# Ledger of designs, part 35: VH-VL binders against p58978

Target 1, 218 residues: p58978
Amino acid sequence: MTNTEIFNKLTNAIVTQDIAGCAKLTQEALDAGISPLDIITKGLSPGMKIIGDKFEAAEIFLPQIMMSGKAMSSAMEILTPELEKTKVEGEEGTGLAITFVAEGDIHDIGHRLVTTMLGANGFDILDLGVDVLNETVIEEAAKRKGQKIILVGSALMTTSMLGQKDLMDRLREENLRDSVKCMFGGAPVSDKWIDEIGADATAENAAEAAKVALNVMK
Below, E stands for the ipSAE of ESMFold2; O stands for the ipSAE of OpenDDE; V2 stands for 0.75 times the mean of E and O plus 0.25 times the DockQ between their complexes.

## First folded at step 15 (VH-VL; framework fv_retifanlimab)

Design c2 (at its last look DockQ between E and O 0.52; V2 from the best seeds 0.00; counts 0 for: pae E 3.5 > 2)
Fold by OpenDDE, look of step 15:
Structure c2 (fold): chain C 218 residues (1-218), chain A 122 residues (1-122), chain B 111 residues (1-111)
Amino acid sequence: as target 1 above (218 residues)
Amino acid sequence: QVQLVQSGAEVKKPGASVKVSCKASGYTFTRYYMNWVRQAPGQGLEWIGIIYPSGGSTWYDQKFKDRVTITVDKSTSTAYMELSSLRSEDTAVYYCARLPYRFGSPYAFDIWGQGTLVTVSS
Amino acid sequence: EIVLTQSPATLSLSPGERATLSCRASQSVDSYGNSYMNWFQQKPGQPPKLLIHDASNRATGVPSRFSGSGSGTDFTLTISSLEPEDFAVYFCQQYSNYPYTFGGGTKVEIK
């Protein structure tokens, strides 16, 4: 099989919630000499993106997402040791991603996908969960002052976006703004909003979020 | 009971400013967003902006961004909308309307003020 | 901005008749399985009154004759049997994205 064929099969395994197949294909890909990063970025992540899009479009439901997540996890169990080996070879860690859903917001699917994608792309993850107080985010950022940190906040409601603005203000007030990168996402989040609140970046979906985060952290 | 009570009618000259108040009662003021919406005579509804009383963050329609300021006084559970550089086309009934902090039922403008007529005329 | 187009502009009906009001959005107002569309009723000299939230949920105190349906870009408010007090203007409103926007309204008037 060509690399492209393998990637397509991986994508399909995620989309069809083929957990066993995903694991098997992942191993096969590794055996074929494909890098873990390529497996993730060209095979698995596209699948998760499709799942995210389908869910947003109400074409699939929570159980399917969860199963796709399990498929992704099964692949990651195989890939993680290999990724760690690559990190030892001198690549500085991508940093710590502190992920959360904005205060008042209870939508966690996008958050979970983003968190998974960040992890898959080499970030250490601190998942604060949903309905997270800005104070909690501030506290966690403060505890880790001096570390390479990106705050990754999700807002799936227009109203919860205002919490992002408050968070940015608080970061400035606490003299933490310069010590952290800030990325916010969610359906209603725009570039204009990011500029308005002084954040660093936004992303349209989980796959893009990981890429953007990597770029922001460089 | 839950209610929003707005200040009285205003008559202003072009170029002047107006500040309308909206006093909330019967609920936790900081657990709801406050919105301002206006309606010109015989026209539709136009959203102006939103504020989160707890943190003070606002977002405005671009049409009003340079002229409108929405604020709150948490101690009195009162929201304010100030519109400057008034024009004749700003003549409208201005409404405050609350929106829940959390997604729930109903997640909409469920409570409205009675409206404040602002007339801009030479 | 998301433009909401309501049709018809005016609907002339008699008491007891069924009213069907349409609201079309310029882009989808759905996100994560929710439709961020609301319906309001407004009578002269009064603020809008919430009827339907999230496309299909009746607000508290709203009679069962009112129902909302739709997803994506197409939404409908239905009044199964018009009562005299139902003759008013009806607005759809989206809160999927800023700025929040309203439709132009449908006036339901007595024939």
Scores: ipSAE 0.756, ipTM 0.879, lowest interface PAE 0.8, mean pLDDT 93
Fold by ESMFold2, look of step 15:
Structure c2 (fold): chain C 218 residues (1-218), chain A 122 residues (1-122), chain B 111 residues (1-111)
Amino acid sequence: as target 1 above (218 residues)
Amino acid sequence: QVQLVQSGAEVKKPGASVKVSCKASGYTFTRYYMNWVRQAPGQGLEWIGIIYPSGGSTWYDQKFKDRVTITVDKSTSTAYMELSSLRSEDTAVYYCARLPYRFGSPYAFDIWGQGTLVTVSS
Amino acid sequence: EIVLTQSPATLSLSPGERATLSCRASQSVDSYGNSYMNWFQQKPGQPPKLLIHDASNRATGVPSRFSGSGSGTDFTLTISSLEPEDFAVYFCQQYSNYPYTFGGGTKVEIK
């Protein structure tokens, strides 16, 4: 079976909420020698994009997204240990990624994926979870002043955007802005918004987020 | 009882400033955004800006950006809107309005203050 | 910014009639299966009151004769059978991006 065929099957398992099938296909892909990173970026993530597009088109609703998320989570339970085995040893200049979901937001599907991709690309990870107060992010950054740090925040809802501005304002107020790089992602985030709040970057998806983060940290 | 109580009507001359207060009660002040909206006599509604009371960060409509300041006093659960360099076209009723932002709540102005009439005349 | 155009400007009807109010956005206000459009009712001397949030969801305490529909750029508020207390001005409002904006209003008045 070709790698393209197994990627398509993984994508379909996400789209059809086949939790057990997604886990089984993930293990089969690993057994066939496909890298964990390729399984995620070429098989699983395209499925989540299809689900997101269908949700935006009102073809599916929240329960279906949640079940696709469970299928993704099932695959990640298998892939996370394998990613740790294949983890690229970070060069001294790679840095620490502090990852979080904005206050008032509890989605973690994209957040977990972004965090995984950053770790797979050599970043040390401090994962703060969901519904994270800006004060918590500031505290963690301040404790590690002098380290090479990127803050990576995500949001699904337009309501989280003022919180992103608040984080940037607080970083400046606390004289920490120059101590960190900042990127934000999620459907409502645009390049215009990034410029307006004075952040460093955004990315279209989790795989690109890791590439963008590496470039920003150069 | 959730309510927003605004300061009283004001009459100002062109070039002056006005500061309208909005005292919140019956809910946790820092867990909701506060917005300011105005309505000129016989006209529609015009959004001015928003504040995140916990951190104090604001976003203002560009039309007002150089003349408006929205602030909060967390200890008194009170929001303020100050508009400077007043013109006759700033004559309006000014409303504060609460905006839920946490997952599970409707993102809509669910509670409004009673309004504060600001009249700008020579 | 997103401009909201309401029509008609005035709707003259009798009690018991159906009212249909339109709101058109200059660009889509949809994202991820939600329409970021709200509707408000305003009576003279009063602040606006929330009627409909997210295009179609009635706010708490709003009578079932009020319904909202639409998506993308085209939205409708319907009052199935007008009551005397429904003669007021109605505003649509979007929150899909800053600045938040309101439509110019539709006045529903007694014929």
Scores: ipSAE 0.345, ipTM 0.702, lowest interface PAE 3.5, mean pLDDT 86
ESMFold2 (binder alone), look of step 15: mean pLDDT 93; pTM 0.946

Design c3 (at its last look DockQ between E and O 0.35; V2 from the best seeds 0.00; counts 0 for: pae E 3.7 > 2)
Fold by OpenDDE, look of step 15:
Structure c3 (fold): chain C 218 residues (1-218), chain A 122 residues (1-122), chain B 111 residues (1-111)
Amino acid sequence: as target 1 above (218 residues)
Amino acid sequence: QVQLVQSGAEVKKPGASVKVSCKASGYTFTRYYMNWVRQAPGQGLEWIGIIYPSGGSTYLDQKFKDRVTITVDKSTSTAYMELSSLRSEDTAVYYCARLPYRFGSPYAFDIWGQGTLVTVSS
Amino acid sequence: EIVLTQSPATLSLSPGERATLSCRASQSVDSYGNSYMNWFQQKPGQPPKLLIHDASNRATGVPSRFSGSGSGTDFTLTISSLEPEDFAVYFCQQYSNWPYTFGGGTKVEIK
């Protein structure tokens, strides 16, 4: 089996929510001498992207996404030890993602998807849920000061964006801004807005969110 | 009853500033966003900006970023819109309108002020 | 910004007739199953009055003859049988993205 064939099978395993198959193929890929990074970037991640796209197109629903996430996780369980072997001494882990939907916002589908994708990509997850007070986010950030943390806020309403701005201001006031990364997403959230409020990043969808988060945390 | 009461009509010269007030009553002021919308004579509606009274954060249409300031006084449940460097094209009826904090029914500008006519003339 | 185009600009009808007003958005105003489109009625010398929110929900006190439909980029306000008090200007408005924008309005006038 060629590397390309293996990658395609991995992608398909994710897309079809084949958890056992994904794990098996992952091991086979490793046994074939394929690097963990290639397995992730050329096989698994493309699958997750497809899943994200399908969800946005309303071709699949949250349960399928979650199952694909589990498939991804099963692969990552196999890959993580291998990645650690090549890890440069002193390199920090992916980190903790604190996910939430802003106060007043009850839309959780995107939030759940983002949370799942972050977890699938190696983040530890603290899901604060929906309708979350900025104060709660601040408290959680404060409790974990010194840890590698990214705050991941979702806004599905334009008005929720004002909450994001307030959160950023509060983080500064509490001297926490420098201790955390901040990513906000949602349909109305733009790069311009991120710049305006002084956040670190945004993403257009859940798959991208995971990728962006990884980059921000490097 | 729930209502928004705005300040009276204003007549200003070009280059001057105007500050319109909108006093809210009958509901929890901090649980709604306040918006400002204007309408030139015989024209359509133009959204200016929004403020979250609880936190004070605002967002303005890019067109107004340099000339408009939206503020609130929570103690009096009053929102303000100040427009500086007035031009003739700023002649319009200015409205305040609330928007719910939470997504619900209705998530829209459900309550409006009566409007404030601002006339800019030399 | 999202541009909303309303048609027709003027609609001349008689009482009792059906009115159909269109609002087209330059891009989708939908997000996760919600359509962020509202309809307002405005009479001379008065502020806009909310009629429909979230594309298809009548606001409190709005008569049943008013209905909203549509998703994505195409929305419709329907008045099943015009009453004399319904002759006014109607605006659509999106709140999907900043800046919030209004359509140019449709004037429903008596024939």
Scores: ipSAE 0.831, ipTM 0.915, lowest interface PAE 0.6, mean pLDDT 93
Fold by ESMFold2, look of step 15:
Structure c3 (fold): chain C 218 residues (1-218), chain A 122 residues (1-122), chain B 111 residues (1-111)
Amino acid sequence: as target 1 above (218 residues)
Amino acid sequence: QVQLVQSGAEVKKPGASVKVSCKASGYTFTRYYMNWVRQAPGQGLEWIGIIYPSGGSTYLDQKFKDRVTITVDKSTSTAYMELSSLRSEDTAVYYCARLPYRFGSPYAFDIWGQGTLVTVSS
Amino acid sequence: EIVLTQSPATLSLSPGERATLSCRASQSVDSYGNSYMNWFQQKPGQPPKLLIHDASNRATGVPSRFSGSGSGTDFTLTISSLEPEDFAVYFCQQYSNWPYTFGGGTKVEIK
């Protein structure tokens, strides 16, 4: 079985909500010498993208997305210990990642994966969950002024982007902009938008989000 | 009942400013974006900008950026649009329009104010 | 900015006839399986009224004779059998990018 075949099977397990099969395939991929990062980025994450696209197209409904999320979680239970073995020197003092899904948005699949990858890369985590008010994000950042903080916001819909701008505006108004780094992700977020709102970064996927976050915090 | 009630018609001279109000009732004001759209007599619709009432942040069409200010007063559930340096071409009906942004609601202007005619003439 | 071109500008029809209204975008308004196109009806002296959201979904209370279709750059509003109350101006509107834009409108009038 080629690595491509294994990745395709992992993708299909996510898409078909095969929780036990996803866990088994994940272990088989590890046993075959495939890195945890490749399993996530080439097998699992493409499946979550397909599911997200189908949901936006009204081809599936919330129960199917939640079951795909459970399949992903099952795989991550196996992968998280392996990811921790790959932590680099200097992980201590990497910083605090405050992760959240924008107000009005409850799509948490990518958010949970991003949060996991950040933790695996040495960040302390404050996970605020979904449908998070900007005021909550500001309050938590203000409590920790002086720490190395990165705010990591996720959204699946174009409708959340004004909230991202509002967070940046509030950070400037509260004199907190220089106290934090800000990263936003999600399907509609572009480099041009990041520049326009004055945020620090975006990334294409959860694994790259962790790398970008590390770089931004240097 | 959900409604948006706008201030009355205004007649202005070129160079003046106008401030149109839009009072919301029947829903939680901060749960929806507020937009302003205008329509010149016999013409189509032109989007002016959007405000996030919870935090006050706006995004404006570049055509209006230097002349328009959009604000809210959360205590009265009222949005405002102020257009300065008025010209004859600004003669139009100005609408406020609510825009749901939360998951599960269609992203479309679902409730409109009745419109405010602003006439700019010498 | 995304330009929306509606055709025809005027559609003169009788009650009971089928109306087909076109809206073409200067670039795709699709993203991740969604078409970010809405349709509005406007009668004289009234604000616009939402008919169709996201290309094909009827808004609450909109009669089944109204339907929307299309994707990418080409969108259609169809009124299967015109009623007297349907003679109005119809606008398409995109929300794929700021600024949000409207088409120039199609007036459906009684011949």
Scores: ipSAE 0.337, ipTM 0.691, lowest interface PAE 3.7, mean pLDDT 86
ESMFold2 (binder alone), look of step 15: mean pLDDT 92; pTM 0.941

Design c4 (at its last look DockQ between E and O 0.32; V2 from the best seeds 0.00; counts 0 for: pae E 6.9 > 2)
Fold by OpenDDE, look of step 15:
Structure c4 (fold): chain C 218 residues (1-218), chain A 122 residues (1-122), chain B 111 residues (1-111)
Amino acid sequence: as target 1 above (218 residues)
Amino acid sequence: QVQLVQSGAEVKKPGASVKVSCKASGYTFTRYYMNWVRQAPGQGLEWIGIIYPSGGSTWYDQKFKDRVTITVDKSTSTAYMELSSLRSEDTAVYYCARLPYRFGSPYAFDIWGQGTLVTVSS
Amino acid sequence: EIVLTQSPATLSLSPGERATLSCRASQSVSTSGYSYMNWFQQKPGQPPKLLIHDASNRATGVPSRFSGSGSGTDFTLTISSLEPEDFAVYFCQQYSNWPYTFGGGTKVEIK
């Protein structure tokens, strides 16, 4: 099979919620010498995008999205070790990305994608997960004061944005703001909001997030 | 029971300011966002802004950004909306409404105040 | 801002009839499997009352005759069999993006 065929099959596996097939195809892709990054960006992510579009079009419902997410997760379980291996070959000094979803927010798909893309682009990753207290983020930032750190927060709800503002305020109060870079993303997050809360950057999607993070950390 | 109780009706002149209060009871005040929504007579609903009582963070509709201030007093579990430079078009019933901090059931304005009529007239 | 258009503006029906109310958003209010659309009922002199949250979930105490459906830009509130107390104004509301916005409302009135 050509790489293109493999990517198409991966995409289709996500779209059809073929969890087992997705895992197998992922392994096959790796065995064929395809990079983990290409598998994600050219195969899996396009599938998730299609799923998102279908949902918006009311062609599929929440259960299908969840199952596609599981398929994605299954693939990522296979890819994560490989990505870690490639990090060793990556540019040293990119920094540590502390990723999290704001307290009250339970949406993790975007967060996982962003985290994965950051890792793929050479960042060390500390994934704090979802529903993360600002205090936890502050604590982790404080523990690593002096290190090259970017905080990467995801918010898929408007209300989570207020949490972002609070986080920024607290970073300032704790004298940590200058020690960290701050990036926030999510559907409701805008450049205007980033400016309002004094954060460093935002991104529209996971791929852009990685690129923006790299630029911010330079 | 969970309830929001607002201050009484106000009559103001154009150019004046009004401050409406919303007292919360029956739940943890700092675990919900407080919103302000108004409704002109015979008209629809218009969202004004939101505050998170725990941290004090606010966001306002751009239409009101320069004239509205939303605050809270955590000690009394009371939210406030102050609207300045009042105009006749600001005549409306103003509502406070809570919104859960966490995504859950229901993630919506599930509790409303009774409303406060603000009349702006010369 | 996201504009919500409700139709029809007025719906005249008799008790026992089915009511179908539409709300269309100018852009999608659905993300990652969630639809950030709510429905409210409002009677004269009262604040809005939450009926449906997240497009399809009935709020506590809401009768089963009320149901919500839809995703993306198109949403529907259905009252399977109208009761006398159901004659009121119904609003859709999105909380996907700031500013939060409401539809213009549908008045369900007795025929």
Scores: ipSAE 0.732, ipTM 0.876, lowest interface PAE 0.8, mean pLDDT 93
Fold by ESMFold2, look of step 15:
Parts: sequence; structure tokens; C-alpha cells
Structure c4 (fold): chain C 218 residues (1-218), chain A 122 residues (1-122), chain B 111 residues (1-111)
Amino acid sequence: as target 1 above (218 residues)
Amino acid sequence: QVQLVQSGAEVKKPGASVKVSCKASGYTFTRYYMNWVRQAPGQGLEWIGIIYPSGGSTWYDQKFKDRVTITVDKSTSTAYMELSSLRSEDTAVYYCARLPYRFGSPYAFDIWGQGTLVTVSS
Amino acid sequence: EIVLTQSPATLSLSPGERATLSCRASQSVSTSGYSYMNWFQQKPGQPPKLLIHDASNRATGVPSRFSGSGSGTDFTLTISSLEPEDFAVYFCQQYSNWPYTFGGGTKVEIK
């Protein structure tokens, strides 16, 4: 089977929410010698883009995009160890992405997609999960002062945005602002808000988030 | 019992400053936003600003941003609102109001202080 | 700033009657599945009391005679059968964007 045929099958497995099939095809692609990054960028990510576009067009709803995200996650469980081997064998580090959902927010689906895409684009990942206190984010950044770090926070609700401002204010107070890059996403986050709080970037969706993060770390 | 207890009424001259306190009890102070809202006699409600007590970050309505400072003292679970360069139109009852922001709680002012009348007159 | 316009300014009714209060926003305060609108009741000499959050959800302890509806720019508070304690001023409040704003109020008074 050609690489193109394998990529098309991976894309279709994402689009049809075939979790077990996606994992199986991922392993088959690895066994065929296809690089983990190619599997992600040419097979899996195009599927997530298709499903994201359908969600934005109201052709599918939350359960379907959640299941496609689960299929992507099952593939990433197989691919992450292989990506780590590849990075050691000659890839220069892109940096560490510390990902989190703001305190009081449960925006898990966007968070999982963003975290997956960041890992797929070469970032090391420290996933703090949901309902994360600013103190925790600051502690993790402080422990790793001197490393190449991007903080990636998300919010679903307008109610979480003061917490984003607070994180930026506290980074400045702790003399950590210059030690990290900061990106915030989610429905209520705009370029105006990013400028107002003095963060580095925002992105419209999970696929864009990874590209924006790479650019910011450059 | 969850409650917000504010400092007593104040009479000030134009140009002075006032600092109103709001002491919280019965809940974890740092896990809720604190807001200040005022009501001139016989008038409606006007939002002044908000503070995130955990880190102290604030946002103020533009009408007040050059004259208002909202702060907290976490050790006493107390919020403060200071309004400077007072004018007669600042005469109002000033309320503190708690705002839950965590999932599972409505985003609405669920607990209010009793109000503090600030009168500005010569 | 999002301006909230309440109507009528005064509603004179008797106990047992139905009250319908309107709140119109100068721009949408909704997403496709969520409305950033609350309702408060205020009696003389008291702070406001939360009645309805998120356009249609009754706050804890609020009687079922109170209901909220609407989306986008048009919102309604309904009191199905007025009780003596319901004669008060009612405010709508949006939190879609800073600054948070309140409507001018509707006074429900005994006829």
C-alpha cells in the first residue's frame, strides 16, 4: 500500500471516529517505516481539520468532534514514544509547551486538541490539565527558568479572562515574564485582549495554535 | 454563613478620597471575584470594577479608571475600594458583590454587602 | 459599552396578576448556546438579589413563578402570579463584555 493510501485511511479514520481503526492504522504506518511526524501531518491532522471545518459549519456536533479527538489521542499514545526517539536522534528541541485550562474552566476538548497539535509539531509537553491555578503554572515555569518555554492557556468562557490577566501580572511580579512565551486561546480571546494583557499570541483553532507557537518560539 | 460586611457610612468634601472596606466570611476568599457596584439615590446600578483576589489583578470601568483603586488583603479576607477626587455626583451607596467564576456555579453576583453610603457635600 | 434598556419603567399590577418585564441590549449578549444575562430583584433599603442567571435559570431558592427567556438582544422576565413580596424593582444585567452593565430597572408596584 502506498504512503498516500495509508494517509488517506488515517484521515478517514479520524473523520469517521474510528478510534480502534485509527490506532491500528497508526501502528501499521509505523511498521511500514513512515515517520511519526509524517503520520501526524499528512494523515491525522488533515482529518482533524476536516472535522473542525464540519463543526464550524454545523454539520456535526460536540459528540462527534470529541470522538475524533479521542481517535487522534489514541494515535498519539502510539506516536509520542517514537517522536521522542526521533527528537533525540538529531532534532533540535523546539521547546517545552506547558498547557493548561484556566482555573474554574472545564474547556477540555479544545485543550486536548491544542496539546495534541503542539506535540505533533515537535514540542515537549507538560500537560497540567484543567482547573489549573496560576500558582501552579508559575511554579512550573520557575522550576525551568533558562529552558525554552511556552505557556499555552485556554478558556472557553469570558469568566476566565481575568485569570489570564492575573497570570501575566504575576509573571511580571516574579520576574519570569522574559523567561517564557505566553499564548492564550479560546472563544473569548482576541488580538486586542492579547495586547491588553501583554501576552505573545493567540490562535483561532488547534491547528493554527501549533503554527503560531512555533513562530513565537523562533 | 456566607456574608460580606462593609464599613460604615462616610461624609466627604469634594476633592477628598474615600476607602470602603468589604470583609468576607464563610467562604474561600481567593476563589471568587470581588466586584464593586454603586447606586446613586433613586437611581440604577453602576458597575465600577472587579478584582481577582488570588493575584490582585483588576479591571475598571473607563469612567473610573483614573480615580479608583480596588485592592484586597488576603490575610483578613477583605476587599477595598478607594475613590479619589470625589465630586457631588459620586454620592451613592457602594456595594461589594461576590462573583463565582468556577464551573458549576452561575456567573452572577450571588452575595452582596449591605452597602456603604458615601455622601459628598460641601 | 452594552446598553440595556428595560421596559416598561413602571408596571402597576395587583397581586395574582402576571408581570412581563422586557430588557433589550444594544448588541447581542449571546452565543448560539449561551446568553450572558442575569436578572436581579431589589427592595427598598436592600441590596439586589439574584433571581435568574444565564437568561433562563432560576437561582437557588427562587420560586417557580419567576421565569426568564430570550436570547440575542431581547430578554424577558415573567412573574406568573404576583405575590405581595414581588413588588420591587427588577434589573437585568449583562456580562458579555466589560464593563458589566445593568438596565435602568422596572418598578413593579401595587395598583
Scores: ipSAE 0.050, ipTM 0.603, lowest interface PAE 6.9, mean pLDDT 85
ESMFold2 (binder alone), look of step 15: mean pLDDT 92; pTM 0.943

